Miniprotein binders against Rap guanine nucleotide exchange factor 1 (epac-1). Designs and how they scored, part 4

Target 1, 139 residues: Rap guanine nucleotide exchange factor 1 (epac-1), of Caenorhabditis elegans (p34578r516to654)
Amino acid sequence: CGYSVMAGKAEKILEYVLETRIDALGDDISELDVFVEDFILTHDAFMPDNTVCNFLKSYYFRTPYRATRDSITDSCTEEVRCKRRVVQFVYVWCSLLRVNFFLNPVTNSFVEELFCHVIDDRKRLGGMEDILTRIGSIR

## First folded at step 23 (miniprotein)

Design x1 (from w3 with L7I)
Fold by ESMFold2, look of step 25:
Structure x1 (fold): chain B 139 residues (1-139), chain A 105 residues (1-105)
Amino acid sequence: as target 1 above (139 residues)
Amino acid sequence: DPELWEIFKLWQKARQYLGEGQPDRALDVLEKALSIDPDYAYIWWFMGYVYRRKGDLEKAAEHFERAVELAPDDELYLKFLARVYEELGRKEEAEKLYRRARELK
C-alpha cells in the first residue's frame, strides 16, 4: 500500500522537474540547480532507472488532446515541448553520470531508443532540429 | 574494461545507499572503488558529494579538491568545489573556481 504512494510521489516529482526545472534550463547546463542534481544522483533508491525511463518515454509521446483554441499548430508546439523536455533531462542525466550512464544497459539502451524516436519525429514535426542535435551530442 | 565495470558496480551500490539515507555505507563502498583506482576523479567527486549531503563541508571540500587536482579542467568538479567553498565562507576561492569554469567553454 505504502509502496504505491511512493511510486506516485516519485513520478510527480519527475513531472515537476520536467515542467519547471528542465523547461527553465537553457543551453548552459552548468546552471543546473541543486534540486535536480539531488534527484538525478539519488533517485535510484526510490525510482529505479527503468521506471524513470518508462515515465520519460510516456512523457515524450504525450499528444496534448486539448488543442489551443487558435490552431492545431499550438498542439504540435506542445507536443514538441514535451519531447524537448525529455531530451534535455536525458542530456542532464548523462552529463551528471558520465560513463556510468553508458555502462548501465538500461539507460544506455533508453538513449539509443530515444534517439531513434527523435529521428522519426523530425520527419513529421517542425522544431525538432535542436532536439536532434542535443540527443546526437549525447552519443 | 573489467576494472571500470567493477568500479561502476561499486558506484551504483554507493548511490543506492546514499539515496536510502545510508551515507556512511556509501562512503565505505566508494573507498573500495578508490582502492581499485586511486586516481579516479569521478569517484573522488562523488565522495565529496556524499560528504556534502552529510553536512561535513570540510571533508566535502577535501574530496572535491582531489577531483579537481586529478581533472583540473572539469567544469562539474570546479562547480561543486566552488559551491562548497561558498558554504564554508571561502568566497575568494569560490570566485576563482567559478571564473575558471566559465573560461573552459
Scores: ipSAE 0.767, ipTM 0.900, lowest interface PAE 0.8, mean pLDDT 86
Fold by OpenDDE base, fold request of step 26:
Structure x1 (fold): chain B 139 residues (1-139), chain A 105 residues (1-105)
Amino acid sequence: as target 1 above (139 residues)
Amino acid sequence: DPELWEIFKLWQKARQYLGEGQPDRALDVLEKALSIDPDYAYIWWFMGYVYRRKGDLEKAAEHFERAVELAPDDELYLKFLARVYEELGRKEEAEKLYRRARELK
Protein backbone atom coordinates (compact mmCIF):
# COMPACT_ATOMS: atom_id res chain seq x y z
CA CYS B 1 0.00 0.00 0.00
CA GLY B 2 0.96 3.61 -0.36
CA TYR B 3 1.50 4.02 3.33
CA SER B 4 3.83 1.07 3.50
CA VAL B 5 5.92 2.47 0.72
CA MET B 6 6.03 5.85 2.35
CA ALA B 7 6.91 4.34 5.69
CA GLY B 8 9.77 2.50 4.13
CA LYS B 9 11.05 5.63 2.55
CA ALA B 10 10.69 7.52 5.79
CA GLU B 11 12.68 4.92 7.64
CA LYS B 12 15.46 5.21 5.13
CA ILE B 13 15.40 8.95 5.50
CA LEU B 14 15.60 8.68 9.26
CA GLU B 15 18.55 6.33 9.01
CA TYR B 16 20.17 8.73 6.59
CA VAL B 17 19.65 11.58 9.03
CA LEU B 18 21.20 9.67 11.89
CA GLU B 19 24.19 8.49 9.94
CA THR B 20 25.04 11.57 7.92
CA ARG B 21 23.36 14.67 9.31
CA ILE B 22 23.24 14.41 13.09
CA ASP B 23 26.99 14.27 13.68
CA ALA B 24 27.46 17.49 11.77
CA LEU B 25 25.22 19.42 14.13
CA GLY B 26 27.70 19.18 16.96
CA ASP B 27 26.97 19.56 20.62
CA ASP B 28 25.84 23.15 20.52
CA ILE B 29 23.55 22.73 17.49
CA SER B 30 24.54 26.22 16.48
CA GLU B 31 23.94 25.37 12.86
CA LEU B 32 20.44 24.63 11.69
CA ASP B 33 19.76 21.76 9.32
CA VAL B 34 16.68 22.45 7.25
CA PHE B 35 16.42 18.87 6.09
CA VAL B 36 16.43 17.49 9.61
CA GLU B 37 14.01 20.15 10.76
CA ASP B 38 11.58 19.42 7.99
CA PHE B 39 11.68 15.74 8.76
CA ILE B 40 11.08 16.24 12.45
CA LEU B 41 8.26 18.70 11.98
CA THR B 42 6.36 16.85 9.27
CA HIS B 43 7.11 13.13 9.61
CA ASP B 44 3.89 12.39 11.47
CA ALA B 45 1.96 12.38 8.23
CA PHE B 46 3.82 9.37 6.89
CA MET B 47 5.73 8.02 9.89
CA PRO B 48 3.93 8.07 13.23
CA ASP B 49 5.77 8.98 16.41
CA ASN B 50 5.61 5.38 17.58
CA THR B 51 7.42 4.24 14.49
CA VAL B 52 10.08 6.90 14.89
CA CYS B 53 10.63 5.99 18.52
CA ASN B 54 10.87 2.31 17.74
CA PHE B 55 13.39 2.95 15.03
CA LEU B 56 15.46 5.15 17.31
CA LYS B 57 15.41 2.51 20.00
CA SER B 58 16.59 -0.12 17.58
CA TYR B 59 19.31 2.17 16.36
CA TYR B 60 20.36 2.95 19.91
CA PHE B 61 20.88 -0.73 20.64
CA ARG B 62 22.50 -1.52 17.35
CA THR B 63 25.08 -4.23 17.84
CA PRO B 64 28.73 -3.53 17.19
CA TYR B 65 28.61 -5.93 14.29
CA ARG B 66 25.85 -4.04 12.58
CA ALA B 67 27.25 -0.71 13.66
CA THR B 68 30.56 -1.43 11.99
CA ARG B 69 29.09 -2.91 8.85
CA ASP B 70 30.40 -0.08 6.73
CA SER B 71 33.14 1.10 9.05
CA ILE B 72 36.56 0.06 10.25
CA THR B 73 36.09 1.93 13.49
CA ASP B 74 36.41 0.17 16.83
CA SER B 75 33.22 -1.62 17.75
CA CYS B 76 32.93 0.02 21.14
CA THR B 77 33.44 3.45 19.71
CA GLU B 78 30.84 2.79 17.07
CA GLU B 79 28.39 1.55 19.64
CA VAL B 80 28.68 4.76 21.60
CA ARG B 81 28.43 6.77 18.41
CA CYS B 82 25.08 5.26 17.59
CA LYS B 83 23.84 6.03 21.05
CA ARG B 84 25.06 9.60 20.77
CA ARG B 85 23.28 10.07 17.47
CA VAL B 86 19.98 8.92 18.89
CA VAL B 87 20.24 11.18 21.90
CA GLN B 88 21.23 14.11 19.74
CA PHE B 89 18.30 13.49 17.44
CA VAL B 90 15.94 13.44 20.37
CA TYR B 91 17.50 16.64 21.63
CA VAL B 92 16.79 18.34 18.33
CA TRP B 93 13.32 16.84 18.32
CA CYS B 94 12.59 18.32 21.72
CA SER B 95 14.09 21.63 20.71
CA LEU B 96 11.73 21.95 17.79
CA LEU B 97 8.57 20.68 19.44
CA ARG B 98 9.16 22.30 22.83
CA VAL B 99 6.48 21.58 25.40
CA ASN B 100 4.50 19.70 22.79
CA PHE B 101 7.11 16.97 22.91
CA PHE B 102 6.25 16.28 26.51
CA LEU B 103 2.51 16.72 26.08
CA ASN B 104 2.57 13.82 23.67
CA PRO B 105 2.54 10.65 25.76
CA VAL B 106 4.39 8.71 23.07
CA THR B 107 7.43 10.93 22.91
CA ASN B 108 7.29 11.77 26.59
CA SER B 109 7.48 8.13 27.59
CA PHE B 110 10.15 7.44 25.02
CA VAL B 111 12.55 10.05 26.32
CA GLU B 112 12.15 8.72 29.83
CA GLU B 113 12.87 5.22 28.65
CA LEU B 114 15.86 6.42 26.71
CA PHE B 115 17.15 8.24 29.75
CA CYS B 116 17.09 5.01 31.72
CA HIS B 117 18.98 3.22 28.99
CA VAL B 118 21.62 5.92 28.92
CA ILE B 119 22.10 5.66 32.66
CA ASP B 120 22.51 1.92 32.39
CA ASP B 121 24.94 2.18 29.52
CA ARG B 122 27.04 4.76 31.32
CA LYS B 123 27.82 2.08 33.86
CA ARG B 124 29.44 -0.17 31.31
CA LEU B 125 30.57 2.02 28.42
CA GLY B 126 33.16 4.73 28.24
CA GLY B 127 32.37 7.97 26.52
CA MET B 128 28.78 8.15 27.68
CA GLU B 129 29.21 11.19 29.91
CA ASP B 130 28.36 13.76 27.27
CA ILE B 131 25.41 11.66 26.19
CA LEU B 132 24.12 11.54 29.71
CA THR B 133 24.54 15.27 30.02
CA ARG B 134 22.66 15.86 26.81
CA ILE B 135 19.70 13.68 27.64
CA GLY B 136 19.62 15.14 31.12
CA SER B 137 19.19 18.57 29.65
CA ILE B 138 16.10 17.44 27.75
CA ARG B 139 14.12 16.46 30.80
CA ASP A 1 -3.48 23.87 31.67
CA PRO A 2 -6.56 23.39 29.55
CA GLU A 3 -5.60 26.13 27.13
CA LEU A 4 -2.21 24.58 26.61
CA TRP A 5 -3.79 21.24 25.86
CA GLU A 6 -6.25 22.73 23.43
CA ILE A 7 -3.48 24.55 21.63
CA PHE A 8 -1.49 21.34 21.56
CA LYS A 9 -4.34 19.51 19.88
CA LEU A 10 -4.68 22.24 17.32
CA TRP A 11 -0.96 22.26 16.73
CA GLN A 12 -0.98 18.50 16.21
CA LYS A 13 -3.73 18.87 13.68
CA ALA A 14 -1.81 21.62 11.94
CA ARG A 15 1.29 19.45 11.76
CA GLN A 16 -0.75 16.71 10.23
CA TYR A 17 -2.11 19.02 7.57
CA LEU A 18 1.33 20.37 6.84
CA GLY A 19 2.76 16.90 6.47
CA GLU A 20 -0.06 16.03 4.13
CA GLY A 21 0.85 18.92 1.90
CA GLN A 22 -2.00 21.12 3.01
CA PRO A 23 -0.30 24.16 4.50
CA ASP A 24 -3.33 26.42 4.13
CA ARG A 25 -5.42 24.14 6.26
CA ALA A 26 -2.58 24.09 8.74
CA LEU A 27 -2.63 27.86 8.90
CA ASP A 28 -6.37 27.91 9.44
CA VAL A 29 -6.00 25.62 12.40
CA LEU A 30 -3.12 27.63 13.80
CA GLU A 31 -5.20 30.77 13.62
CA LYS A 32 -7.69 29.06 15.86
CA ALA A 33 -4.87 28.40 18.27
CA LEU A 34 -3.97 32.07 18.25
CA SER A 35 -7.55 32.94 19.04
CA ILE A 36 -7.08 31.05 22.28
CA ASP A 37 -3.77 32.68 23.13
CA PRO A 38 -2.57 35.41 20.80
CA ASP A 39 0.66 35.72 22.78
CA TYR A 40 1.71 32.12 22.39
CA ALA A 41 5.08 32.61 20.75
CA TYR A 42 5.48 29.03 19.60
CA ILE A 43 2.36 29.17 17.44
CA TRP A 44 3.62 32.31 15.77
CA TRP A 45 6.90 30.57 15.14
CA PHE A 46 5.25 27.49 13.73
CA MET A 47 3.09 29.60 11.45
CA GLY A 48 6.27 31.22 10.23
CA TYR A 49 7.63 27.79 9.53
CA VAL A 50 4.54 26.89 7.53
CA TYR A 51 4.85 30.04 5.46
CA ARG A 52 8.50 29.24 4.84
CA ARG A 53 7.49 25.81 3.61
CA LYS A 54 5.05 27.51 1.28
CA GLY A 55 7.84 29.66 -0.05
CA ASP A 56 6.37 32.86 1.30
CA LEU A 57 9.44 34.26 2.98
CA GLU A 58 7.91 37.64 3.72
CA LYS A 59 5.06 36.12 5.68
CA ALA A 60 7.49 33.77 7.33
CA ALA A 61 9.62 36.66 8.51
CA GLU A 62 6.59 38.51 9.76
CA HIS A 63 5.48 35.63 11.92
CA PHE A 64 8.97 34.82 13.17
CA GLU A 65 9.32 38.46 14.12
CA ARG A 66 6.20 38.22 16.22
CA ALA A 67 7.57 35.16 17.95
CA VAL A 68 10.83 36.97 18.70
CA GLU A 69 8.92 39.93 20.06
CA LEU A 70 7.03 37.69 22.42
CA ALA A 71 10.10 35.68 23.38
CA PRO A 72 13.14 37.84 22.73
CA ASP A 73 15.57 35.48 24.46
CA ASP A 74 14.54 32.37 22.60
CA GLU A 75 17.48 31.13 20.60
CA LEU A 76 15.40 29.02 18.25
CA TYR A 77 13.17 31.88 17.19
CA LEU A 78 16.14 34.16 16.68
CA LYS A 79 17.94 31.68 14.49
CA PHE A 80 14.93 30.91 12.35
CA LEU A 81 14.28 34.59 11.81
CA ALA A 82 17.92 35.18 10.99
CA ARG A 83 17.89 32.42 8.43
CA VAL A 84 14.84 33.83 6.70
CA TYR A 85 16.43 37.26 6.70
CA GLU A 86 19.43 35.76 4.95
CA GLU A 87 17.17 34.21 2.37
CA LEU A 88 15.55 37.58 1.85
CA GLY A 89 18.92 39.22 1.38
CA ARG A 90 18.76 41.06 4.67
CA LYS A 91 22.24 39.98 5.68
CA GLU A 92 23.06 42.67 8.18
CA GLU A 93 19.89 42.13 10.14
CA ALA A 94 20.46 38.40 10.07
CA GLU A 95 23.93 38.82 11.50
CA LYS A 96 22.61 40.92 14.35
CA LEU A 97 20.20 38.19 15.27
CA TYR A 98 22.87 35.51 15.09
CA ARG A 99 25.04 37.56 17.42
CA ARG A 100 22.18 37.92 19.80
CA ALA A 101 21.56 34.19 19.70
CA ARG A 102 25.20 33.44 20.47
CA GLU A 103 25.12 35.73 23.46
CA LEU A 104 22.41 33.62 25.00
CA LYS A 105 24.75 30.66 25.32
Scores: ipSAE 0.859, ipTM 0.948, lowest interface PAE 0.5, mean pLDDT 92
Fold by ESMFold2, fold request of step 26:
Structure x1 (fold): chain B 139 residues (1-139), chain A 105 residues (1-105)
Amino acid sequence: as target 1 above (139 residues)
Amino acid sequence: DPELWEIFKLWQKARQYLGEGQPDRALDVLEKALSIDPDYAYIWWFMGYVYRRKGDLEKAAEHFERAVELAPDDELYLKFLARVYEELGRKEEAEKLYRRARELK
């Protein structure tokens, strides 16, 4: 029920959300838990929208390196997973904020930019079709 | 829409207050938003969310109920009302709402 917003580095909270809660979430966003809802609905007080968007953009473009295995296939899989997490988070974000997400110029501009990045990345990366479908359903 | 823009600005201010641990100030601002458009379901829903954060489950239910009345096929509003009914021990009512929300998908 009640959830205290975590103190400390808000970016670590968002990273945790992406890698655990968002990663586990399927097509049915009704399964979204209270922790993620509380973060999305209250983050502006401790992590302004522009800061969230900048972090999400940085996360979207990550190419995680596997220290024990240096395989190009593993790198591309993790790169696409990072992109999927960001698009899924934005989908959830829009679903909770509704028209308010688009009335905010910062978040509205971000989703337009992200859509363009997904289109560009589909030209060079396999496994982007579901991501394109999800971002297209937002706009 | 100038009214929608004004409601959005008030909602943003309320959201800020809530995240800063000032839910009563958030509710004051949300009441101003409802004075502009008393039938704005999203604002009723958000007030319900604020009351739930305060632990006032009865007030939360009342506001979520108004949101569902205004938008009866909105799965977000149904889900939040169902969860607060669960917390109030009204399990059968909660289950009915969860089923309605799933059927809308």
Scores: ipSAE 0.749, ipTM 0.894, lowest interface PAE 0.9, mean pLDDT 85
Fold by OpenDDE base, look of step 23:
Structure x1 (fold): chain B 139 residues (1-139), chain A 105 residues (1-105)
Amino acid sequence: as target 1 above (139 residues)
Amino acid sequence: DPELWEIFKLWQKARQYLGEGQPDRALDVLEKALSIDPDYAYIWWFMGYVYRRKGDLEKAAEHFERAVELAPDDELYLKFLARVYEELGRKEEAEKLYRRARELK
């Protein structure tokens, strides 16, 4: 019960990071974000890597629920935005962990899986080119 | 590389301690990692991060400086050192490091 509660809180933190902090970093990640850094470097204590990866995967495939579905274009844009946030997060994650990111079989496997998903999505979604470039630079 | 793997394990343990609010234990583990490879810039950097988390900005700067010395063209180390310099009021030195970091792009 306690773990579930903590896991819920951790997921909310990660969601907060993705939705409010990652977009602000920009494409070149020239700016440092202490909150994001602290999360990435210390999350293992309350949220194991596999849990982070699973959440990111779910977020990557998140389809925004819009009651009105008035604009297909808007939904597609939001879909790509979620994907971009995940890839950007992973990029920052790798940048802070360096070789240790790849020495960990969990994160190493995840980035490969994510790469495959990005490739597949590029075939069907517009605006994925930069995302593909970014994920490709991580490997 | 068995040495790299051992350092990785120690680093993971240090991260665990840090996340648990035990930065001193983290530092002890990281010192063991340095005993394996004293020129491993990343460990110096991470120790600097731990000291920053502890609020010891002087020791943070010292360890970041060592990382920069070992890897002078590493943008991450430069930026972290610059940030600590700003927090210490060393604005001119911080700006020099930021400039150096920008030039690497």
Scores: ipSAE 0.859, ipTM 0.947, lowest interface PAE 0.5, mean pLDDT 92
Fold by ESMFold2, look of step 23:
Structure x1 (fold): chain B 139 residues (1-139), chain A 105 residues (1-105)
Amino acid sequence: as target 1 above (139 residues)
Amino acid sequence: DPELWEIFKLWQKARQYLGEGQPDRALDVLEKALSIDPDYAYIWWFMGYVYRRKGDLEKAAEHFERAVELAPDDELYLKFLARVYEELGRKEEAEKLYRRARELK
């Protein structure tokens, strides 16, 4: 509701990437496809880094709700899945941008903030171990 | 490293031009980055990427080849060169690069 058509398209593209391409990637990032590579390498012109980071932060904290069929365990699993998608995306992002990711104060500050969130969430959520390992490897 | 910072700023500008549909302007600023450090493999690789987006597969291959020469054990550069060789119909050369990348895993 609160964004332009161009901003809405960019956010939909990023959401699609997270929920389809990143989610399907698994542990072997060498199989990353051209679509995600193109998005990461060119997004700055239509979705600035701070906008990407803000969306990723919002997505990281999503608590997806399904109707009456979701159990509390399924809801927690979906919450962790959102966090895994964000951390995996950032890992891919850093892998493609290399030193440029860390020279940029926006993305560098974001990964430090995200690391702190993962540590905090590990205190209350099961299934965060692989996520913590992944975010730690970025640093 | 002040040269690294300047190259980063030029790369950011090129990236923006590319996303705005101005790949020739992107290449112009990337050439400036290479004038600062002609052996910066990442910039050669990114120029190859820009040429590939333009459909200039031969120039893409040339720039990816330079990146691989400068950093022969970089899986990203090997992957991009192998893919452009496939697009050019140079399957034997692409397969050599894929095998080389597998040996590094």
Scores: ipSAE 0.759, ipTM 0.895, lowest interface PAE 0.8, mean pLDDT 86
Fold by ESMFold2, fold request of step 26:
Structure x1 (fold): chain B 139 residues (1-139), chain A 105 residues (1-105)
Amino acid sequence: as target 1 above (139 residues)
Amino acid sequence: DPELWEIFKLWQKARQYLGEGQPDRALDVLEKALSIDPDYAYIWWFMGYVYRRKGDLEKAAEHFERAVELAPDDELYLKFLARVYEELGRKEEAEKLYRRARELK
């Protein structure tokens, strides 16, 4: 009955992964570390797929606060960074799960939805081309 | 394909057992998946991953080797086999596999 506390911790772990491990990952996902591999291959025991997808969608749409010291361009680059992190994570997730990612209706639906969001965001945000390329390689 | 779907469900169950700290139960379920398709490289690879998490590096290598045999140009399988060879002290074999994986871009 304590699963609510574990779910909150799992979301913090996923946020940490996005902001540190995924950011540190370059073009070559073969450099992915064991920590992220273990999370992706075993997370369903403590964080169901729909919970992961909902968190990723929420993270994808984060709009950073425009403080008086920040420029509009700095805020837009932070918004694009959040989107890049999510797409990179999903790319890694798909790369590890292979056909199982697409056989699962939850993750399959999520990647289709995410692709549509990237297409839409490209119309209003600069710097989305690498993100579009990455999500397109999944489809 | 019904066969592929059945293997997927077994893999999902194994993945859950593994995340719950029950790797032997995960392996039992994965053997059922291999009884459906004994040449399914991903299941061999995932069994290797489970053995690696158990600390049974020799069994991990055996299963990763089968995955590489079935899919010799798969970067993921080469990477995991190379890593377990390193842990076993088989550095020369590991390096050969890392080079092969790099060249498969």
Scores: ipSAE 0.763, ipTM 0.895, lowest interface PAE 0.8, mean pLDDT 86
Fold by OpenDDE base, look of step 25:
Structure x1 (fold): chain B 139 residues (1-139), chain A 105 residues (1-105)
Amino acid sequence: as target 1 above (139 residues)
Amino acid sequence: DPELWEIFKLWQKARQYLGEGQPDRALDVLEKALSIDPDYAYIWWFMGYVYRRKGDLEKAAEHFERAVELAPDDELYLKFLARVYEELGRKEEAEKLYRRARELK
């Protein structure tokens, strides 16, 4: 029971990061966000890497209906936004962990999987070019 | 690289301790990592991060400085050091580091 509660809280924190902190970083990640950094560097204590990856994957594939909570924008735009947030998060994640990101089979496999998804989505969605460029720079 | 892998395992352990609110144990583990490779800039940086989390800005700066010394063109290390300098009131030095970081783009 306690683990489930903690997991739920952790997911909410990660969702908060994706929705409120990642967008603020913009395309130029030259700006540091202490909250994001702290989460990335300490989440292992309450949310293991595989759980983070699973959450990110789910978030990446969020339906437009779920993605459009407070947005008046096009559903496709919101879909791409979620995808962008995930890729941006992974970019920051990799930037903070460096080689350790790839030494970990969980995160190493996840970025490869995510790359494949981005490639597939680029075929059907507009606005994925920058996302593809970003994910490509991680590998 | 066996040494790199060992350092990785130690780093993971340190991260675990840090997340558990045990920064001193994290530092102990990171010291072991440095004993394997004292010139591993990333470990110095991470130690600096741990010290910052502890609120010891002076020690944080010291360790970030070592990381920058070992990897002077690393944007991450420069920015973290600059931020700590700002927190320490060393604004001019911080600005110099931010400038260096921007020039690397």
Scores: ipSAE 0.858, ipTM 0.947, lowest interface PAE 0.5, mean pLDDT 92

Design x1 (from w3 with L7I)
Fold by OpenDDE base, fold request of step 26:
Structure x1 (fold): chain B 139 residues (1-139), chain A 105 residues (1-105)
Amino acid sequence: as target 1 above (139 residues)
Amino acid sequence: DPELWEIFKLWQKARQYLGEGQPDRALDVLEKALSIDPDYAYIWWFMGYVYRRKGDLEKAAEHFERAVELAPDDELYLKFLARVYEELGRKEEAEKLYRRARELK
C-alpha cells in the first residue's frame, strides 16, 4: 500500500529530525530549521497527526542502548535525551501551528498526556527539570 | 469561537493541499480563511509560507510583511520575513528584523 510506504518514509524522516536536527535548536528557537519546519507544516498529507504522536510517544519511552552520559549532553542520560528531543519537537510544533495545535483534539490531547509523563519522569529521573519547564511553557 | 474553528478547518485543508503538492489550491483555501478574518496574522504568515514553498519569494515577503504589520512583536513572523529578505538580497532589512526579534527575547 502506498500509504504504508509513505508512512514508513515519514517515520524515518521524523526519526532523522529527532536525532539530528532537534538538538541544534535553541531553547528560544532562535535558529530556524527549514527542514523541520517543512515537516511539521506539511506532514499531515502523508503522516496523520495521530501517527506522529504515536511515534513521538514511542520515542519518548525508548530505552536506549546506553543509559550513560555522552559527550553531547553531559548532564543527561540517553534516556533523558530522547525525552528532551520529543518535548522540544512538540515545542516547535506548537510554535509553528499556534492555536491550531490546541484546536486539534489529537495534538491537544497528546501534549496533555506528554505533560503527565514528564511530570512522572521528573520524579524518577535527573535532568528533567528543563524538560518540565519547556513543556509547561506550551500548555 | 466558531470563526476560529472554521479558519482552523480551512487551514487544515490548506495544509493538506500543500503537502499534496498543490500550493495553489492551498492558497485558494487560505483566501477563504482571510475572508472570514482579514486581520488574522497567522493566515497571512502561512500564505507567505506557501508562496515560499512555491519559490515565489516576492509574494512570500509580501504576505509575511502583512503578518508582521498585524503582529509586529511576533518573533515567528519577524524571523520568517527576515529569512526571505535575506534570500532576496535585502540584507539590511533582514538584519533590522533579526535585531527586533532578538529584542523580544
Scores: ipSAE 0.858, ipTM 0.948, lowest interface PAE 0.5, mean pLDDT 92

Design x4 (from w3 with E86R K96E)
Fold by OpenDDE base, look of step 23:
Structure x4 (fold): chain B 139 residues (1-139), chain A 105 residues (1-105)
Amino acid sequence: as target 1 above (139 residues)
Amino acid sequence: DPELWELFKLWQKARQYLGEGQPDRALDVLEKALSIDPDYAYIWWFMGYVYRRKGDLEKAAEHFERAVELAPDDELYLKFLARVYRELGRKEEAEELYRRARELK
């Protein structure tokens, strides 16, 4: 019961980070976001790496329900946006953890898996080039 | 690398303590890490982060400074130190560090 509640809260926090904080960082990541930093550096206490990775994976493949109301183009744009947010988050995650990101088999495996997904998606989706470049720079 | 793996484990433990609201225990663990490798800039940086979380900006600056000394071209360490300097009212020094960080790009 308690774990489920905490997991729910943690998931909401991560969703909040992806939807409101990650886009603001931009491609340069010149500006540090204290909230994002704190989450990345302390989440292990309330949200295990596996849970974070699973959430990010789900978010990466999130298909906007609004596809019924929005143009196909808008839906595709939103799809790519979700993918970009995940990759950007992982980029920041790696930048803060450094070698420790790769020493952890969970995050190390996840970034490889994500890389494969990005490659596949680049074949079918427009606007994935910058995402591919970013994920490639992490490895 | 066995040493790097040990440092990783200590770092993970420190993160756990910090997340649990026990920054002093985190610092104790990180000091053990420094005993293994006193020149490991990342540990100095992370200690600085812990001190910042505790609200001790002076000690945060001190540890970030050590990280920057060990890795003067590391953008992350420069930016974190600059931010703490700004919070301490050391504006000119902060601006200099931000300048250095931008030049690395």
Scores: ipSAE 0.859, ipTM 0.948, lowest interface PAE 0.5, mean pLDDT 92
Fold by ESMFold2, look of step 24:
Structure x4 (fold): chain B 139 residues (1-139), chain A 105 residues (1-105)
Amino acid sequence: as target 1 above (139 residues)
Amino acid sequence: DPELWELFKLWQKARQYLGEGQPDRALDVLEKALSIDPDYAYIWWFMGYVYRRKGDLEKAAEHFERAVELAPDDELYLKFLARVYRELGRKEEAEELYRRARELK
């Protein structure tokens, strides 16, 4: 869609997608909006797959804290939310790219790595069951 | 599968051209992919997407229709065809396709 090539701009767009569009998306992928479709189908011209995967890995491991100073339980819940957003994005990504997602060694290796991280995190974090189910449904 | 790998490489090249704002070059590459496998529904669908990005709604519909013919129960292909039909003013046909996509659940 006529995007200028901007590395930092692309990462901010992906962060927006994760925090806004992916959060709003239910189990029914048919509700996916045009903005996310356009990003996923054209991003490799301005944000290579390895850059997307590196950003997603960084986002997956975020431990953001609330400014409210409420409780450590809130920070653990937000940590799991970051992981959920990444896994949901990868699910959408695979749904649009189909077999091409798995034929690409970069994205294929990333989903395998992500699956291992979800398994490890399930051992220490509550609330990971739906995330494990979603990543397992990919492949 | 060496043929599937070649189709993937062609698709990825076309996708790059599209993201760079060169949809006609993307279509040239996708035509080569169809010469290898003319029944690959995903390539027909992606060509429809490229024509839609160009604003050629009639050609977009033509290519999405072929994808739906090849994979009539694919929610993604039905959704994209329905969207283009609505843009063309073919609202009754669009609503039928949206209904079919919902019924697949």
Scores: ipSAE 0.751, ipTM 0.890, lowest interface PAE 0.7, mean pLDDT 86

